# VHH binders against q7z443r523to685: the designs that were tried, part 17

Target 1, 163 residues: q7z443r523to685
Amino acid sequence: TSLNMSTHQLTITVNVTSLEKSLIVSIDPDSPLLMTLYLGFQYQPNCTHFHLNITLPKDKVWQKDEEYTWVLNPEHLQHGIGTYYITAVLSERQEGAQQTPSLVSVITAVTQCYYWEIHNQTWSSAGCQVGPQSTILRTQCLCNHLTFFASDFFVVPRTVNVE
Key: E = the ipSAE of ESMFold2; O = the ipSAE of OpenDDE; V2 = 0.75 times the mean of E and O plus 0.25 times the DockQ between their complexes.

## First folded at step 10 (VHH; framework vhh_surovatamig_d1)

Design g3 (at its last look DockQ between E and O 0.52; V2 from the best seeds 0.00; counts 0 for: pae E 7.8 > 2)
Fold by ESMFold2, look of step 10:
Structure g3 (fold): chain B 163 residues (1-163), chain A 125 residues (1-125)
Amino acid sequence: as target 1 above (163 residues)
Amino acid sequence: EVQLVESGGGLVQPGGSLRLSCAASGFTFSSYWMSWVRQAPGKGLEWVATIKQDGSEKDYYDSVKGRFTISRDNAKKSLYLQMNSLRAEDTAVYYCARTIYVTTSGIETYYWDYRGQGTLVTVSS
């Protein structure tokens, strides 16, 4: 969804219905913006009361589409099923040349790593984490199958649920 | 045979630092991605950090980003983890893991096919 960030602050509301999936928050501003995101469960967070924060754009990303992406894994979402609030606060920059309003597009999606489990003939997520290089179009999967003694490994298809 | 031997663990106070080492043998070390993974008492295995064959790309789990630094020395066949600002929740057995990187049409997969016996890190007063 696209939102107008004409104020100093933007609130994103996300209904989390699963504690097994990772949440991806992607922000696409029409011009470079420095911002801080704050996460809250069942309350609107601010700079002094939040569960987790991040500053965007990320420094030292490996690909540009990671710069305005926040990956929230199930352990970050352990506060419960329900409404999470994300407050995005624009930083007060030292440059004074930007006097036009900034427009921001926001996309939220859920993703999960699955691999094919042969003996059950089903997809499984066991032992896999969604990694920090994930975006709404690309899922990084980090799997801990260390009990195998051979070089057999799985190609893991990604899933995306866009809301 | 593939062998990975971790060292450098111990008891440290909160806010302290440790440097873990992993000595690799029995394979061409410079041809593999390498990872650190950990297991806290009574919990599952958790990814910590990964480094590319040539050391040009590094990646970290969110909870350790900014505090931990992965590095490697291919001439010495060694992997390292510098851990700073340690917290009680960092208490775990830390494993050095050989990593196979696979990418298919926008899906990146890390597969850990060998690990060492681990080194215990305990963060408490």
Scores: ipSAE 0.013, ipTM 0.423, lowest interface PAE 7.8, mean pLDDT 77
Fold by OpenDDE, look of step 10:
Structure g3 (fold): chain B 163 residues (1-163), chain A 125 residues (1-125)
Amino acid sequence: as target 1 above (163 residues)
Amino acid sequence: EVQLVESGGGLVQPGGSLRLSCAASGFTFSSYWMSWVRQAPGKGLEWVATIKQDGSEKDYYDSVKGRFTISRDNAKKSLYLQMNSLRAEDTAVYYCARTIYVTTSGIETYYWDYRGQGTLVTVSS
């Protein structure tokens, strides 16, 4: 979904139904844009009240699609099941960027890494975590064992409000 | 026999620094990605950082980015972790881990097939 941004911030609302999965947040602008994201649980966060924050684009990435992706692991979502709010505050356009208004594409998804547990004949996520280089297109799995693995990936409905 | 021996852990105050070392033997060190992982009390293993064979690529867990630096010396078969601005939540046993990196069908995976005995890092005031 593309969003026309004419203001200095937007809010993403995501309902988290599992504490065992990672939340992938992609905010992809049509041109280079500096922004800070703030995470809140059951409240709309701001620059002075938040649980966690990140500045995008990321300074160092392996691939370009990582630049505007935020990976929130279970430890980042430890506050509980419910509604999480992400406020993105726009700073300034990078050099060569288009002037406002600008378009931003927002996608949210949840994912986890699994392996086949032979003894129990079931899929397990034990010893595995989703890596920070994960994107909407690619899941990075970090596991402390060598087994056949897979990942689930689901787009999560979200609400985006421009303020 | 593959051996990994960690050292450099200890007690440090918040904001302090430590440098961990890992001595590898029993395999061609320069042929493998290497990682640091840690385990806090009552928690599972957590990935910290990974480095490519030639050191040209490095990856970090978000919580340690900007504070920790992974490096390696293939001639000495050694892996290092410089830890700055340490926090209480960094308290854990830190392990050096031989790493296999695989990319298949849009999924990247690090596997840790061997790790050392670990070295304890305690961050406390």
Scores: ipSAE 0.019, ipTM 0.367, lowest interface PAE 5.1, mean pLDDT 85
ESMFold2 (binder alone), look of step 10: mean pLDDT 86; pTM 0.848

Design g4 (at its last look DockQ between E and O 0.13; V2 from the best seeds 0.00; counts 0 for: pae E 5.9 > 2, placed apart)
Fold by ESMFold2, look of step 12:
Structure g4 (fold): chain B 163 residues (1-163), chain A 125 residues (1-125)
Amino acid sequence: as target 1 above (163 residues)
Amino acid sequence: EVQLVESGGGLVQPGGSLRLSCAASGFTFSSYWMSWVRQAPGKGLEWVATIKQDGSEKDYYDSVKGRFTISRDNAKKSLYLQMNSLRAEDTAVYYCARTIEITKGSVETYYWDVRGQGTLVTVSS
C-alpha cells in the first residue's frame, strides 16, 4: 500500500494481538526521506507525547531494506494488546524535499523465533530473540543455544506474518 | 558438544588493528556458514560479518565494510576477524557464531548460534 506524504505526516495503525511476538514496521518511500516515527498505545503520538521513537533511515544497516524498518520487541509492546499508533513525521532538515509529493508504502508484520524442544515436543522461543536487523523478508534470530544436531532442539523458522 | 572459543581481544587506540580468532570443536566446521556478532555495553547483539562454508562468499555490516575482514581456515577449524582502522564505536564483546539459514517460501530466517564467552575489544584514546 502506497500513502501520500504531502502533509508532512502520516499515521500507521496496527492492532497488536500478542504480547509474545515482535512487530516489524517497514516503510518504503519512493525517494530518500528523513523521518521520525513515534509509537503510542491507544492514542496518536506526536513529538512531545510518545512511548518510543526512531529516526529513519538507519545509518548502520546490514542491507538496504533494513534502512526503513522498525523492529518492536515484546518489551516495547508491554503496554497491552490493542491498537498501536505510529505517527511518521518529516524532519525539519528535509522541509525542502516536500516540494514534490512523496509516496510511501507501509507493511507491518509480526514474527517470533521458534525452535523445536525435543523433550516436550513443542515449539519454544526460550533462548531466542528477534534481532534489530530483521525485515519483513528476513528474520534475525539471536539465540544462546542452537544447533541442527543438538539433542536439545532443532531450529525451524516461523514465517513472517504480514498484517 | 559444540564449542566456540573466542580470543585476540584487548585494548587498542583509535586507528589501530586487532585480529580475533575463534576455535571451533564438536561439529563439522566446514559444513557451516560462520559469523561474528558483537555486543556493545548496554546494547543488544549486532551482527558484524558472515562467511560461507568454503570462504567464497563474505558479507559485512555496513559500518565495518572496508575495515574488517572475515576469514576461515577449515583445516584448523578456525574463524578469524581482522579489524583495521578501529573506532570507539567498535568497543564490544565479540562472539563467533554458527549461522543457520532457513528459507520458507520467499522468507529467509537466519539463526546465530552464540555459545562462547566472547573476547572484549576496547578502543580508547
Scores: ipSAE 0.043, ipTM 0.489, lowest interface PAE 5.9, mean pLDDT 77
Fold by OpenDDE, look of step 10:
Structure g4 (fold): chain B 163 residues (1-163), chain A 125 residues (1-125)
Amino acid sequence: as target 1 above (163 residues)
Amino acid sequence: EVQLVESGGGLVQPGGSLRLSCAASGFTFSSYWMSWVRQAPGKGLEWVATIKQDGSEKDYYDSVKGRFTISRDNAKKSLYLQMNSLRAEDTAVYYCARTIEITKGSVETYYWDVRGQGTLVTVSS
């Protein structure tokens, strides 16, 4: 889904139903754009009131598709099950950005890393975490053991308000 | 025998700095990704940082970004962790860990198959 950016900020609303999964937020502009994201739980955050923030694009990435992706792990979502709000405040276009109007694609998904636990005959996420290099295209799993690994990946319905 | 030996831990005040070292032996150090992981009292293992074989790629846990720097010297078979602006929540046993990367489809997995005995870092006023 792409949005026409006619204002200086947008708000993404996501309903988080599990505290065991990571939330992947992708806000990809049509051209280089500097923005700051603020996370709030059960309230719309701003630059002075938020739980967590990040500036995009990321300064150092392994791959380009990571630049405008925010990985929120369970520890970042410790506030509880419910509605999370992400306010993206746009700063300015980066060098080379000449497109008008500006378009931004927003995708939200949840994911977790799993392995097959032989003794209990079940999938488990114990000892595994979703890494910060994860995107909507790939899941990075960091684990303290070696087993058969897999991941789930689900696009999460969200609403976007342009303000 | 594959061996990793951590050193450099100790007691430090909040805001202080420490540099951890890891000496590797018994395997081709330069062929592996390496990581630092830590375990705080009463907590599980927590990933801290990872570095590619040639040092060209590094990654950090969010809470340590901007404060910690991972580096390696393949000639010396050594891994390092420079820790600045230390906080109480950084208190943990820190482990050097040999890291294996496996990619299957859209899943890129890093796991730690070998680690040392660890070195204790205590941040307290």
Scores: ipSAE 0.479, ipTM 0.748, lowest interface PAE 0.5, mean pLDDT 90
ESMFold2, look of step 10: ipSAE 0.029; ipTM 0.476
ESMFold2 (binder alone), look of step 10: mean pLDDT 86; pTM 0.855
ESMFold2 (binder alone), look of step 12: mean pLDDT 86; pTM 0.853
OpenDDE, look of step 12: ipSAE 0.462; ipTM 0.752

Design g5 (at its last look DockQ between E and O 0.03; V2 from the best seeds 0.00; counts 0 for: pae E 13.7 > 2, placed apart)
Fold by OpenDDE, look of step 10:
Structure g5 (fold): chain B 163 residues (1-163), chain A 125 residues (1-125)
Amino acid sequence: as target 1 above (163 residues)
Amino acid sequence: EVQLVESGGGLVQPGGSLRLSCAASGFTFSSYWMSWVRQAPGKGLEWVATIKQDGSEKDYYDSVKGRFTISRDNAKKSLYLQMNSLRAEDTAVYYCARTITLESGGYETYYYDVRGQGTLVTVSS
């Protein structure tokens, strides 16, 4: 999903149905853009009221697609099951970037890293977490044990409002 | 028992060099991709470099490209990281990690299924 920006702020609404999975948020502008993302649970956050924030693009990245990706692990979503709001406050364009109007592509997905637990004959995520370098295209799994691993990846329906 | 043991960390000045080593045991080292990952104080784990089983392919974190070199000796079951032109931001605990890559559904997944205890690298004036 892509949005045509008309203001300096956009809001993403995501319904989180599991506290065991990580939320991947990708906000990809058509040209370099500084922005700060604020996370809120059951309220629309702002620069003075939020649970967590991040500035994009990231300073250091493994690959280009990490620049505008926010990985929210279960510990970041500890507030509970329900509606989370992400407010992106747009700062200034980087040098050489186009001015308004601007296009922003927003994608949200959930994922987790699993391994096959032989004794219980089930998939488990114990001892595994989604790494901060995960993107919409790539899941980084960080585990502390030896097993055969797999991951799930699902696009999560969301609403994006440009204010 | 599967084990990875890192060594070679220490205190260095900016612009200095270090060579990290990782000794692997308890598994067929030559059958796995291997990686270095690191964790800076107050930060999460981040990938540093990965090397293919036979060493024919190498990838690096953007910030370390041109400065760090990953290598391996399968006969010695060892992984290495040559770090040159070190910067303050390279300060971290460095971990050796056994790596698995899987593609599914059009997505690529990277697994670090076992790591060592790490070795501390401090870059400071």
Scores: ipSAE 0.012, ipTM 0.234, lowest interface PAE 9.1, mean pLDDT 82
Fold by ESMFold2, look of step 10:
Structure g5 (fold): chain B 163 residues (1-163), chain A 125 residues (1-125)
Amino acid sequence: as target 1 above (163 residues)
Amino acid sequence: EVQLVESGGGLVQPGGSLRLSCAASGFTFSSYWMSWVRQAPGKGLEWVATIKQDGSEKDYYDSVKGRFTISRDNAKKSLYLQMNSLRAEDTAVYYCARTITLESGGYETYYYDVRGQGTLVTVSS
């Protein structure tokens, strides 16, 4: 979905139903935007009250679509199953430079790395984690063994609050 | 528009052979690694084989080594999988996938950013 950030802030709501999978939050602005995202569990975070933050776009990425992607692994989501809130806040520098509304598309997805475990005849994620270079189009898998992998995305329902 | 179209699937007896093709369009085929992945009925995705953009490096899942051969023709923008000595366990929908590779800590990982519709291979007497 495309969202307008003319109000300086955007709230994204994600219902986490599993602690085994990683959450991918991808933002695709129409024009370059500097922003900070704040994560809260069961409350709306801000710049002084949050569990975790990130500044986008990321520096020194391999692919352009990594610039506006936040990868949240199970350790980042240890607060529990339930509703997580993400508040995206534009830089104050950008507020003074342009007053035209910016269109922002937001996609959330859940992913995990799987490999075929021959002995048990099943797909497994043991010894693997989703890496920070993952995007909604591809999953980086960081593993401590030599097998090659396939990945899936599971799109979670999005709830978006605009402020 | 990036598109991958698989073909060549069908019903084959155990021990038989089958050749899958994948036609690519909408991107510079010769710039990408390509893979075959498969999904058996009621199971998840399984990696089968991967080939480097110039065809100089090929990699196979253990259970298909010596039986399957991946190849490509960059002039025809086509990817192939020659499947010999087919077994009932090879029954699956086979997908052609555009592949991004990363090397980290001595491991290679594969990302599939575009997949085709798949072609069904059934191995049954």
Scores: ipSAE 0.000, ipTM 0.110, lowest interface PAE 13.7, mean pLDDT 74
ESMFold2 (binder alone), look of step 10: mean pLDDT 86; pTM 0.860

Design g6 (at its last look DockQ between E and O 0.06; V2 from the best seeds 0.00; counts 0 for: pae E 14.6 > 2, placed apart)
Fold by ESMFold2, look of step 10:
Structure g6 (fold): chain B 163 residues (1-163), chain A 123 residues (1-123)
Amino acid sequence: as target 1 above (163 residues)
Amino acid sequence: EVQLVESGGGLVQPGGSLRLSCAASGFTFSSYWMSWVRQAPGKGLEWVATIKQDGSEKDYYDSVKGRFTISRDNAKKSLYLQMNSLRAEDTAVYYCARTIYVDSSGTYYWDYRGQGTLVTVSS
């Protein structure tokens, strides 16, 4: 996981090593910043050539720490195992136009949802997906079974790497 | 680290009232929707009620509407369930649960619950 910073643009490089795990990209600006992130597989994306994009901060969030988080599930990373590039294009808020350089911290991590299937005595990810409320500090797990709290089921993220 | 501790359960006669409390710690209580779920002996979990993080919206399972009232006090990090006109069918272990998502079908999803408090409504 690496960060390259320019005046009003950031480049994030992530090596995806698994097609089963979700990627969490968390940005922590020192002041509110509007930004658009572009995803590319094996190439540097821009506003006219990309696989996926997102505008941050998110419009409607359940929790404050979600505002600058991009959750990329395996379906979003279907292009393969290898190097993904994220270009973040930063904008200053109109009310907070500042002459000093903006400070932006970036953390990337990989996670997945697992639960202990009591009947089979095994860990499973069946029917569970990493949800949009996930952040670098916590993983939201969305499961389609109605017995989520009925037994010893726990939704446990795999290792979340902070680098 | 996340802890939810239910209290206020007990034995009550049909038609009686009971107030359940849930003390929360180890997380930012005011940032989460909270729910009550219950489990009757030998049965699966049944959703009872949910309240939005600021208390502005409340939702109830049909069988408890008009009898149960969910509330919260974010300053005290506490969740409450006022249960009136209790019936034998309300006999269950009641759990305070942290709500993390609601899908388009209106199904709530929870990631933590307490140990529960037993409510028994006598014959």
Scores: ipSAE 0.000, ipTM 0.123, lowest interface PAE 14.6, mean pLDDT 74
Fold by OpenDDE, look of step 10:
Structure g6 (fold): chain B 163 residues (1-163), chain A 123 residues (1-123)
Amino acid sequence: as target 1 above (163 residues)
Amino acid sequence: EVQLVESGGGLVQPGGSLRLSCAASGFTFSSYWMSWVRQAPGKGLEWVATIKQDGSEKDYYDSVKGRFTISRDNAKKSLYLQMNSLRAEDTAVYYCARTIYVDSSGTYYWDYRGQGTLVTVSS
């Protein structure tokens, strides 16, 4: 994973090695900032060419730390295993923000929800999905059963380049 | 857009019965657990009952066990709560809620609920 930041956009490069896990992208600016994220597979996306996009901060959140978090489930990563690019285009300042952010923290992680399958004596992710309210701090596990669950969580190594 | 619309509330005497309905739209109803929750005057939200996607599993708050029955019709995208032997303490606004998961402590979580329907139990 690498990060390139310019004046009005930054690019995150993530190597996805599993189609069974969700990718969590957290961007934490030191001041309120409006941005649009674009997802591309094996190409750098832009506002006219992308697989998926999202605008941050989210309009409706349960917790503040969800505002600048993007959860990409396996179905969102349907292009396959390989390098994904996320271009964040920085837009307008939010109310109360008088300056361009001087610091933006970017964290990428992969995670999945599991439950103990007693019949097979193994952990399974069947019927479970990482929810959109997941953050770097907590995993929301949406399951179609009430079995006890756990989650894994791994920070994806990255290189940050500021240009 | 996810929508949940409750109906069937009203005024009843203690020992009476009511049947609440919830009409769901904007999502695949049959893919979700569903719950009823309620809010009594001056109190917070309280869980009442939960039902599995196919109706094969049901769970109830202790105070309503044996009196309330949760059910669903996936073809009609509807959730129901049959309330019998109603008590004054059952007075509340009742909400249907799309249930998304349960944590290790057994707490049910929901992400959407309707505007509610008022149930008043009074002599």
Scores: ipSAE 0.005, ipTM 0.242, lowest interface PAE 11.3, mean pLDDT 85
ESMFold2 (binder alone), look of step 10: mean pLDDT 85; pTM 0.848

## First folded at step 12 (VHH; framework vhh_surovatamig_d1)

Design g10 (at its last look DockQ between E and O 0.83; V2 from the best seeds 0.00; counts 0 for: pae E 9.5 > 2)
Fold by OpenDDE, look of step 12:
Structure g10 (fold): chain B 163 residues (1-163), chain A 125 residues (1-125)
Amino acid sequence: as target 1 above (163 residues)
Amino acid sequence: EVQLVESGGGLVQPGGSLRLSCAASGFTFSSYWMSWVRQAPGKGLEWVATIKQDGSYKDYYDSVKGRFTISRDNAKKSLYLQMNSLRAEDTAVYYCARTIEITRGSVETYYWDVRGQGTLVTVSS
């Protein structure tokens, strides 16, 4: 979904239903933007009241598509199951950016890394973590054992309000 | 024989600092990504940090970002972890781990196929 950013702030609302999966938030602008994301649980966060924040684009990335992706692991979602709010505040346009209105694509998804556990005949996530380089296109898995691995990936319904 | 030997662990107060070292032998150290992983009491292994072969890329678990720094010296076949502003929750056995990346489709998996015996870090007042 692409949004026309006519203002300097947007709010993403996501309902988290599992504390075992990581939340992937992608906010991809059509032109380079500097923004800060604030995470809140059951309230609208701002620059002075938030649980966690991140500045995008990331300073150091392995691949380009990671620049505007925020990976929220279970530890970041420790507040519980429910509605999380992410407020993105536009700081400034990067040098060389177009002066036209900015288009922003927002995608939210959940993912986890799994391996087949032979004894229980089920998929397990034990010993695996979703890595910070994960994006909506790629899941990075960090695992402490050598087995056959897979991942799930589900787009999470969200609402985006442009303010 | 492939071997990794960790050192530098100990008892430290909250807010303190430690520097862990890892000596590698038996393989071409400079050809591999390396990682630190840790295991807290009663918990499983947890990823802490990873560094590329040439040190040009580093990655960290969020809980340690800004506090821990991974580095390596390929000439010395050594891996390091500078730990600052230590917290009680950082208490764990820390392992140096040889890291292998495997990509299958849209899944990139990092394996820790070899690790040392570990060094204990205890953060307590």
Scores: ipSAE 0.449, ipTM 0.745, lowest interface PAE 0.6, mean pLDDT 90
Fold by ESMFold2, look of step 12:
Structure g10 (fold): chain B 163 residues (1-163), chain A 125 residues (1-125)
Amino acid sequence: as target 1 above (163 residues)
Amino acid sequence: EVQLVESGGGLVQPGGSLRLSCAASGFTFSSYWMSWVRQAPGKGLEWVATIKQDGSYKDYYDSVKGRFTISRDNAKKSLYLQMNSLRAEDTAVYYCARTIEITRGSVETYYWDVRGQGTLVTVSS
């Protein structure tokens, strides 16, 4: 699903149902855009009222698909289970040549690092966390042990609020 | 025998600074990505920062980005962590680790080879 940023703002809503999984927000604009994302829990954030922000594209990335990716780990989402709002604001000063609306594709996903714990016969996330190089296409798992890994990966529903 | 010896921990006030060191021996230090990981009391290990073999790439967990700086000296077989603007939640035992990457399909897994006793950092008034 493609979104129009004709108002230079976009709202993404995400229902968080687990405090153990990481949220990945990926934006794929049809042209290069400078933007700031603001996170709010149970309220719509803006540039002066938010829990967390990020500026995209990222300065230092390993792969191109990291440039417009925001990784939100459980500590970033510890405000609770429920609805998180993300306001994406186009940086007009840094986009001085932009005069027309841009289309962006937004994908959100929830992921987690799992390994098979032989002793307990169960999948576990203990000693692992989702790393900052994670994207919608791959999960970076940073673990303190060598084990088999599988990430639980799916696309979450998203809602568009044009302002 | 692979050895990693951490040092430089201590008690510090919030907003203070510490510099951690890790002395490596028994392996080719310059061939490994290196990481700092930490363990808060009663918690599991948490990744803090990683540095490439030649120091040309550094990565940090979001909660420490802008406050912590990882560095290495391959000639001295040493890894460092400069910790500024320390907070109470930074209280932990800090470990130096070799970083081993395993890729299975589209999942990249990084293993932390922890060998030392760690160094305790306590941030308290």
Scores: ipSAE 0.006, ipTM 0.348, lowest interface PAE 9.5, mean pLDDT 76
ESMFold2 (binder alone), look of step 12: mean pLDDT 86; pTM 0.859

Design g11 (at its last look DockQ between E and O 0.57; V2 from the best seeds 0.00; counts 0 for: pae E 6.0 > 2)
Fold by ESMFold2, look of step 12:
Structure g11 (fold): chain B 163 residues (1-163), chain A 125 residues (1-125)
Amino acid sequence: as target 1 above (163 residues)
Amino acid sequence: EVQLVESGGGLVQPGGSLRLSCAASGFTFSSYWMSWVRQAPGKGLEWVAIIKQDGSEKDYYDSVKGRFTISRDNAKKSLYLQMNSLRAEDTAVYYCARTIEITRGSVYVYYWDVRGQGTLVTVSS
């Protein structure tokens, strides 16, 4: 075959300093693009060597900004503290007279759900999980309510930037 | 009185299937989100699946996606969880939970305010 498919690739590097927070990777392409993201801890992942992958856009979402968002919970980041690499493979069929390359914007952030626990007079994340509908603009917190034991708490998120 | 009663748990081998049911009473079932949550022995609660009042929106925790299906029948006031391709890691007490959505600024909180007594699912060879 004489025509090579042009599959563009980009790398996102994130230094994870906490094993208790969730990482949010948000991609905003300039046009609808199919892409696959691969996660690697301290190595450059590819389609045959990775810890975890996702295809974007997501099929079923509640809000449109979720379509290109990957939520990585602490269980997905238990490979260690340090540098994670994300390889994004953008699917596009190039033709001989090439168009301008696709452009994407990438934002990464960390977040966690905290609530004020009146009994201990402290912030706690116990009983709350960051949900898959989270984006950099909103945090979904999936929390228990202990009707007979937990009438004294409320939930607020904390989102911090990842450098 | 608000009541949620789970059933359908049991012992099953890896790769097997179970269907959990939850019978609701004492409240307007069709007005609430519903969830399944689970607790492995000695572990914290894990959110498994959630479904909107009219059943139009569903979501699953990553480890069960593609294997579990949440559904509801508002006429029968019942919530269901079809569990396929069961793994040892799915061993837990499963709870049916009435779920409330609230919004605080840019944060959407989903919490369960009432749960049943649970039904035990054991996945073991």
Scores: ipSAE 0.035, ipTM 0.514, lowest interface PAE 6.0, mean pLDDT 76
Fold by OpenDDE, look of step 12:
Structure g11 (fold): chain B 163 residues (1-163), chain A 125 residues (1-125)
Amino acid sequence: as target 1 above (163 residues)
Amino acid sequence: EVQLVESGGGLVQPGGSLRLSCAASGFTFSSYWMSWVRQAPGKGLEWVAIIKQDGSEKDYYDSVKGRFTISRDNAKKSLYLQMNSLRAEDTAVYYCARTIEITRGSVYVYYWDVRGQGTLVTVSS
């Protein structure tokens, strides 16, 4: 879904139902934008009240599609199961950006890395974590062992309010 | 025999700095990704930092980003971890780990097949 950014702020609302999975937040503008994302749990965050923040695009990425992706691992979601709010504050257009209103695509998804645990006959994520280079297109898995690996990926419903 | 030997650990006060080293032998060091991993008391192994064969790509666990720097010297078969602004929560045994990258469809897997005995880092006032 693409949104026309006529203002300098948007709020993403996501319901997190598992603390075992990572939340992938993709905010991809059609033109280069500088923005800061603030994470809040059960409240709408701002620049002075937030749990975590990140500036996009990322300064250092391995691939281009990582620039506007925020990976929130379970440790980042330590407040628990419930509604998380992400406020994105647009700072300024980067050099060379078009002066036309920017379209922003917002996608939220959950993912985790799994291996088949033979003894328990179940999929496990023990010893694995979702890496920061993960995007909506690929999952990076960092593991301390070698087994048969898989991952799940689910788009999570969200609401976006442009303010 | 593949060997990884960590060194540089010790006791340091909060806000202090340490430099960890890892000496590799028994394999072509320059052909592998390398990682630092750590295990805090009562916790499992966690990724700290990763570096590509030629050092062109690096990444860090969020909690250490901006404070730790991973580097390597392929000629010396050595891996390093500069740790600045150390915190109590950084207390752990740190391991040097040989890392392998495998791609399976849309999944990019980095796993550690060998690691050293580790070096203890204790951050305490």
Scores: ipSAE 0.499, ipTM 0.756, lowest interface PAE 0.6, mean pLDDT 90
ESMFold2 (binder alone), look of step 12: mean pLDDT 82; pTM 0.814

